# Designs tried in a protein design chat: VHH binders against L-malyl-CoA/beta-methylmalyl-CoA lyase (citE1). Part 6

Target 1, 346 residues: L-malyl-CoA/beta-methylmalyl-CoA lyase (citE1), of Haloarcula marismortui (q5v463)
Amino acid sequence: MTRLCRTFQTAPAAIPNDNSAKFLVSGLTSKGFQAPDWLVPDIEDGTAPSMKDEAVDNIIEHIPDHADDFAGDILPRVEWAYDDANARERGIEQVTRLAEAVGEELDGFVFPKVGRLDDVRDAAGVIADAERDAGLPEGTLEMAIILETAPGRSDLREICQYATDSRLSGLVFGPVDYTAELGGRTLDGERPRWDGLLEALSNETSAADIVAIGGPFDQLFHERAGVTYYNAEGYADQVAYEATIGIDGSWSLHPKQTEQANRIHMPTVEEMERDLHKIESFNEAKREGTGAVVVDGQMVDEATYKNFANTVKTVRAIDETHPAQTEAYYDDDLLARARDVELIFG

## First folded at step 20 (VHH; from y1 with G105D L106I)

Design z1
Fold by ESMFold2, fold request of step 21:
Structure z1 (fold): chain B 346 residues (1-346), chain A 120 residues (1-120)
Amino acid sequence: as target 1 above (346 residues)
Amino acid sequence: QVQLVESGGGMVQPGGSLRLSCAASGFTFRKYYMSWVRRAPGKGPEWVSTISGSGGSTSYADSVKGRFTISRDNAKNTLYLQMNSLKPEDTALYYCAKDYWSEFDIWDRWGQGTQVTVSS
């Protein structure tokens, strides 16, 4: 199964506040459906330039207090850019410091603004060196990258092929920087959706069995006649579209977005009831020695069965990581069936 | 790329005035809340003011109410902070930030800051 990442939640690792770690700690202590699959303490764009060192200090201070109780994965976003040696130098120092101080508590790193495959290999080498210097087992720290440059897009297939036997476990789309690099325009205030890129991303990451994550939705609130309200519909629409084309997860800027994306990326109660019924019916027919079977007017073969099994496997992966979420979302009987059913072809 | 560039800082005497500007690019400026945040020497960061995308809604920290006025010009993609009746405690590095203002105070981009120094 593709690694679980319904939600990629960035949280500034330092902000200009008396409690500069406020959003980092809020993410680390998140509960229920506001708990992301990946928490991304953000040293990069979400943290002011004068606060980068404080961001690293906050991660080192707070991760050990909370990591054992945080169900998801923790992957800081460090500074990096394929065309900026100073940014790469700062990123190397950030990875080195974090791996040394809290590498046993982290799951990996996110590298922004990567270039062609060789730049991705260089980033992976930075993690490998930091692992060795910190005395961590090889492969302890994984890597995700943000696909947001023209060279990165040009090498998408090669980068995904490299991921097949490396620490690279996820690709994240960065539409704002990508649009700017290509000289794209945001006419009428609408951000380009980049459907062709998203479809290619879904395809190439699926071929490599790694996660694909959509870009942020930064129109969090509407304003109408001076009244401000949360833009639940706008985010839900983007997440639903991403799920429709096979993107595994969505970028979240806020706990409300995390809750929406977590739910949208879960099989619905109706989908699970339907697919469980078909699996259970097929298994019973198989015990009676029947070959190809018809369940509720539909032929079920091995390929069709695997689609039903994927629904159950997804729920099981969420249940293993976040049992409070599955227990709140599905009734007890339905969840017990999902946990118990035999997956003959799955 | 989203860019925020502050300007207009400087040295002034107590009771004086300054107008800060923040030039924004790389995003549809009129759609987003914008904030001013400051960090005084030896102190933690402090939120100062926020303005809605249209400019129809503004809010201020108690320490600056009645003295500071946030505004924006969406045709010029520029955020402003008019600071009057300046006090020594207003001495700080002032940042503009792209903001989604609600009960959560969410920011995802920052400028480099402009220094304001109020002294005799």
Scores: ipSAE 0.012, ipTM 0.388, lowest interface PAE 8.8, mean pLDDT 87
Fold by OpenDDE, fold request of step 21:
Structure z1 (fold): chain B 346 residues (1-346), chain A 120 residues (1-120)
Amino acid sequence: as target 1 above (346 residues)
Amino acid sequence: QVQLVESGGGMVQPGGSLRLSCAASGFTFRKYYMSWVRRAPGKGPEWVSTISGSGGSTSYADSVKGRFTISRDNAKNTLYLQMNSLKPEDTALYYCAKDYWSEFDIWDRWGQGTQVTVSS
């Protein structure tokens, strides 16, 4: 099973407030369904140019205090760009400083605006060097990249192939920058959803057994007659769509989004009941010594079984990381079955 | 790429006025709240003002309220900050920022800033 990432929550590592680390700490101390699978302290776009150093400092200051209590993964998003040497230099410094200071508490780094495969390798090299220099074991820090450039998209398959034996563990779609990169025009006020890219992303990441994450939702707020309101339904629809096409996680910037995405990316009670029943029935049939297993009138082969098993494995993964979520979402009997069922395959 | 480009900064005497502009590109400008944030030398960043996508709602920091006016022209993808009665303490690098969630001061894009210097 692929690494668990239902939610990719970016939190500005520094904001122009009296408490510049407010969102960072909020993310680190999040609970229940508002706890993301991936917390992404954001040094890049979410942090003002003049606050980059402060962002790094905030991460260094606050991660040690909270990382042990945070159940998910922590991956700072650093500055990077395939076509900007200055951004790359800044990113190298950021990775280096963070690895040295708090590398033991981090799970990896997120690199934005990556180019082709060679650029991804370069980024990976930055992490490798930082690990070495910080005295961390090789492979301690994983890497996720934001797919938001034309060169990156062009090399999507190659990048995912590279992931199979590298520290690359996730690809995140960046539709805003991608659209801009391609010179897209929002003539009607809407940017493309880029279904073709999302499908390709889902396929290639699946083939490589790494995580695929959707991009941020750009219609989160609407305004009517001077009143701004949260578009919860719109966001939920996007997350649901991502889930339906095999995207593992969704981008969030706020706890409300995180809650929705965590819920939507969880197997439903119905799915769990169905798949557990199938697994249990299959297991029983196998114990009885029958060659071909038919469950509810359907032949179940190993591949089909594995699909059912993935549901259970997903729930187990969530349960292990966020037991409060599974205990709230599933009844005790169903959850117990999920915990205890033998998986012959998968 | 998403771009925010500030302009209009400069040096003025106390009591003077400046009008800052921020040219936005790479996103649907009218759908987002926009903000001005400033950073004075040796000080932390300070939120200045925010305006809703339609321009129907505005907010200001207490330090600039009554003196500064935020506005926008969605047809031109441009954010403005009219600064009147400028004071030395207004000296700062002024950034325009794209709001993701204005209520919670979440910004997801920033310009490079324009320098405003108020000095006699």
Scores: ipSAE 0.304, ipTM 0.714, lowest interface PAE 1.9, mean pLDDT 92
Fold by ESMFold2, fold request of step 21:
Structure z1 (fold): chain B 346 residues (1-346), chain A 120 residues (1-120)
Amino acid sequence: as target 1 above (346 residues)
Amino acid sequence: QVQLVESGGGMVQPGGSLRLSCAASGFTFRKYYMSWVRRAPGKGPEWVSTISGSGGSTSYADSVKGRFTISRDNAKNTLYLQMNSLKPEDTALYYCAKDYWSEFDIWDRWGQGTQVTVSS
């Protein structure tokens, strides 16, 4: 894992409220396990058409007040669509304004509804131009895209290969728009899960060493006889499936979802104990001049050692960004071992 | 694609009535709470009303209680706002929004809005 993104939390950058920046500020001031790895101020679908300019204004106004205290990354979702030149024009203006006003505080941008590779290159060019015009060092602002169109899916491999030498750092699945574009139906009220797409996404992003992020779970609450309940089980099931097939992070529409996804995507205490034990045993054997060791019936050599080191690196990345989360999740002794152990390989 | 399209706005005299509609497509309409929100000229945005997926639970801002009625037709994927006893203060651009519950103010899809103007 080269980039931490257990959670991709969208928050409307403007809403019809006396405090139109309410959800943006709530995200920027999030605490504990409700703090996402990626906060996505949403100018696009989460903000009403008549409020898009206000959304940009809110980001410009509030990011400087909070960015130093926000531990995660901040990547606004701008307007874009491969088949709508007016949407692209508005997105270009949004990227340009944001890069100029608060580009030093942002980590990048999220582009929805991308098309084939050429469209992805065009979006990256918009960031590069805005970066240059704002006087920012090349590569300051990265790009994530939402894979939610038929042309985008068709070019998935090519897009991921492009990422290996570009600012593209993550791909996010958008199942609602994807289903609609393919002409899919929601028979009996159930959207296709698109498991094949998710597995391909995991594979191709892993090959390119960039993050894969699952789609939103927009059934936040259920109603029974007029009583509303948070759908904790439904979201947990989706996140667990995503983790099982190697998706790096999950889309969150709400702090409760962020908390669940952050926890599910952490290495378990059992995994940490296991992998630390093997690393520590190998390190001790090397001090004594032994080339390889057997630990609990398993040979540990350089190749297998790197697998165990990945667990420690993941926890260290979370700990560096969100020490309150690791301190709450792991015992003091276990966490100290993870922080201190020497990683000879990897 | 997910779409919300409002209609039914217009000019009306104080005391008059209008019925707003919001046509929804691209999602399972009956599963979601739906809201009306409005933005008056020179004023901040204001939540107006919310209705549960089944239509069995409704809520309203104090400024419209007793005058406005939210409803939905799940067979037609359409949200409605019946607006009676209209006042000049009701002049606004009215949006429908895909919502989960009014207490949480979570809206992840919006319409383009329909203008309501109440003047003599």
Scores: ipSAE 0.013, ipTM 0.431, lowest interface PAE 8.4, mean pLDDT 87
Fold by OpenDDE, fold request of step 21:
Structure z1 (fold): chain B 346 residues (1-346), chain A 120 residues (1-120)
Amino acid sequence: as target 1 above (346 residues)
Amino acid sequence: QVQLVESGGGMVQPGGSLRLSCAASGFTFRKYYMSWVRRAPGKGPEWVSTISGSGGSTSYADSVKGRFTISRDNAKNTLYLQMNSLKPEDTALYYCAKDYWSEFDIWDRWGQGTQVTVSS
């Protein structure tokens, strides 16, 4: 089963505040629909260069206090770059320190600015070494990478093929760095959405049974008459688009985003009712011993059945991690059916 | 690649003035709030000032209010910080940062910083 990740929420691990871990702790203690599936303590771009050590310290200090109560996955984003040896060295140190201190409470690491397949393998090796040295079982820590370089895009298929037998569990799009990498221009003030890349990302990750995550939304705030307001509609549109093309999750930086993305990436009540009905009808037909199964006038094959089953599996995954979300979103009867229905295929 | 490059730092006497600049590239500069943040030796990071994308809204830390002025030139993709009446306590590494969420002091990009030293 594909790992659940509707929301990829980055939280600066250190901010210029008296409480430098404020945002980190806020993420760790989030509840309801504001709780992300993936919390990403950010040591890279979200943390100032002079605060990198403090960021690592904050993670070490606060993760043990909250990890047991946090339902989602915790994956720190470390420093890394396929073309920067110094960044790589810093990342290695960060991974090593974090694995040693709090490896039992982490779920993995996020590597930015990865290059081709060989670079991804190198990053995986860093985690492997850290696990070994920390005395953790092999495979304890997973890996996600940010696709934001030309070499990475070039090797997208190969990287996803590698995922099948590796600790790689997710790919995240990084449009800002990718645009810069290609020398893209924002002539009209808008960044390219990169539809072709997103479609390829969706396809290759699906083929490898790993998660695909969209990039951050760049128009989150607008100013009108001197007042800053949250662009909820703009973000919702982006998340909806990502969902329509099979992207599993969306990037969030704020609890409001997390709430929107979690909701949008959930099956609707109508979808659940439809697909559960199809599954139940199919199951009944099979029990009656009829060779070809026709549901609502359509022949249902195994592939079609699996599509319906995926809806149910998604809801079950959410329910297992965030029961408060499913209980709030679905009525008791529908949720009970989703929990109890037999999946013959899937 | 998003780049923020600070300049204009240096050593000045108490009561002196400096003007910092931050050259931005790799993103639509005018759409984002920008901030100055500083870190003094032995102290935690301190927010200094923020300016809206249009430049119509500015905010300052109490410690610099009345002495520092943040501004921007969107045509040049440049952020500025005019620092007047400088004090020894203003000695710090000054960063320009791209705001993701100004209300929560969340920045998603940082420069390398420029050193400001105020000493008699």
Scores: ipSAE 0.040, ipTM 0.557, lowest interface PAE 3.6, mean pLDDT 91

Design z1
Fold by OpenDDE, fold request of step 21:
Structure z1 (fold): chain B 346 residues (1-346), chain A 120 residues (1-120)
Amino acid sequence: as target 1 above (346 residues)
Amino acid sequence: QVQLVESGGGMVQPGGSLRLSCAASGFTFRKYYMSWVRRAPGKGPEWVSTISGSGGSTSYADSVKGRFTISRDNAKNTLYLQMNSLKPEDTALYYCAKDYWSEFDIWDRWGQGTQVTVSS
């Protein structure tokens, strides 16, 4: 089963106000549908250049207080760039410090602006070294990378192949930096969505059994006649599209986004009812015989069964991590069936 | 690459004026709120001003209200901060920042800053 990641929520680890850890703590203490699967304390772009050290300090200070109560995964985004030695040096320091101080409470790190496979390996090596030096068991900390460079895109397949036997557990699209790197021009006021890349991302990550996450939505707010309003539909549409093409999760920067993305990336009631019925029917048929099983006129083999099972497994994963979400989203009977059904395969 | 590059900083006497510029690239500039944030020596960062994508809405910290004016030229992808009646207390590194969620002070991109020094 692929790791659960419906929401990739970045939270600036330090902001320029009296409570610099406000968003970090808010993320850590989020509840219900506003609780992300992945909380990403952001030391990189979301944190001002002069506040990087404070960002690290905030993570060290607040993670221990809340990590046990936070059900999702915590992966700080550190500074990194395939073509910036200084950024890499800073990232190494950040990973090292965080691993040493709070490695037991972290689930991994997010590396931005990675280059080709060798660069990804280098990043993984940084984590490995940090684990070792911090006295953590090997493999304690996983890695996600942000695909937002031309070299990274060029080596997408190789990088995902590498993931099969490595700590790499997810790829996140970074469309803004990617567009910029390619010298893309927004002639019509909008950058491309990069559907080809997203499809490739979905395929290669699926092949490697790691998560794919979409990039941040860049039209979250509109202004009309002096009034700014949240573009909930626009974001929902993007998330829905991502879900449609097999992207596992979506980028969020605010609890409202997280709530939408969590909901959209959940199996629908209809999907659950359908797939549970198929599973239950198959199970019954299988108990009666050893031959091929036909359910509702459909031949169901092991592979087909596993597809149905994945729906249930996804719900179970969500339920285990965020029971408040599943209990709110599914009726008691359906959820009970999802919890209790035997999965012969998958 | 996505960049915010500040310029226009320098040393001025009290009562003087400076105009800061921030050249933006790598994103659709006109779609985003932009902000100026400053950090004075020995102090935490301080929000200075924010402007909407269209430029139709502006906000200022009380400390600079009436003295500073934020503006933008979307055709040039440039953010400005006109600073008048400068005071020693205005001495700081001034950052240009891209707003993701202005209402909640969420910025997702920062420049390197330009130094403003007000001294007699």
Scores: ipSAE 0.306, ipTM 0.704, lowest interface PAE 1.9, mean pLDDT 92
Fold by ESMFold2, fold request of step 21:
Structure z1 (fold): chain B 346 residues (1-346), chain A 120 residues (1-120)
Amino acid sequence: as target 1 above (346 residues)
Amino acid sequence: QVQLVESGGGMVQPGGSLRLSCAASGFTFRKYYMSWVRRAPGKGPEWVSTISGSGGSTSYADSVKGRFTISRDNAKNTLYLQMNSLKPEDTALYYCAKDYWSEFDIWDRWGQGTQVTVSS
């Protein structure tokens, strides 16, 4: 099934602070529903140009101390840009250093600002070279890309077809750079949501069985009458929309966003009860030799069964990685049924 | 002026229940995330639970999941924490907090706290 990524949490790998690794370590030691499925130590936009070498040093220093206790995946975002050879050269060095020093603790890399398919293939080649030079087995390190350029959007279909037989496992939307490259207008700090892109992203990644991840929500706080507070409703609205159209995960800039997105991207109790009932009823009818099955007024066949099975597979994937989360979210009887039910069509 | 006043604490045996309240004034309560934070004897502040302005989103520390329920009444500007199946480890001074910077436990305003003591 599709790789688990309800949350893509970026954390600056270096900041101008006495403890420059402060946010990196906070992400590596996250707990409960604040633990992202993907932690993304950010060397790229989240780290100042003068501190990118320190960001790499921080990742090398701190990953070994925490990786075994971190349940999710760790994929640093390196520098890259299809139209900037200097950015690509720095990214190659970053991938090479990280693969050599901590490649056994990492799960892959995130490449921003990719261009057409050939640029995506070049980025994959950088990982392949770094694996070989570090003595890692081929395929140890996966790749995710950020879809945020006009050429990348133009080749979305071709890129997803390439992903079906490669290390490319996820596509992430980057609305800031995408809007800027298209010459989009930003009036009063409001950017287009790009719903058409998100729908296409959901469609093409689903066809390739890879992960689609929505873009960041950077309005973390509101100020009203001199008071500042966390903007929970704004983020929840964006994540709920993404889930509605079949986007698998959401970008998080903060542990509180991670907690919200983790919960929203879980099948609801009602969805689980509904889909388990359909599966269980169909399984019983098939064991008794019945042909067509009608459950709650709906004909259930192999195709519709697979839709219900996807709900259970999603919960099982979360449960395998984060059993404390599923045990908190679902009651014991419902979770036991999800764990135990036979999926005769996958 | 923001003001938060906690109440409802007390002594209870293990397995018992308490309901904490926090009366809020001086801001538009329904527009803000609210949290419960506790200080156990000899420890620094520990986040317990958070609820969105609308009440539609809640979160809990792992140590209290399934036992504690956060809720709010926006018409009465009041935050609640229903605490069930209490354990000695829940003994702490409980504060109502208005969310500001949730990373590293930075909160805009603290109340005076209400003491919860779980012991035989």
Scores: ipSAE 0.000, ipTM 0.120, lowest interface PAE 11.8, mean pLDDT 85

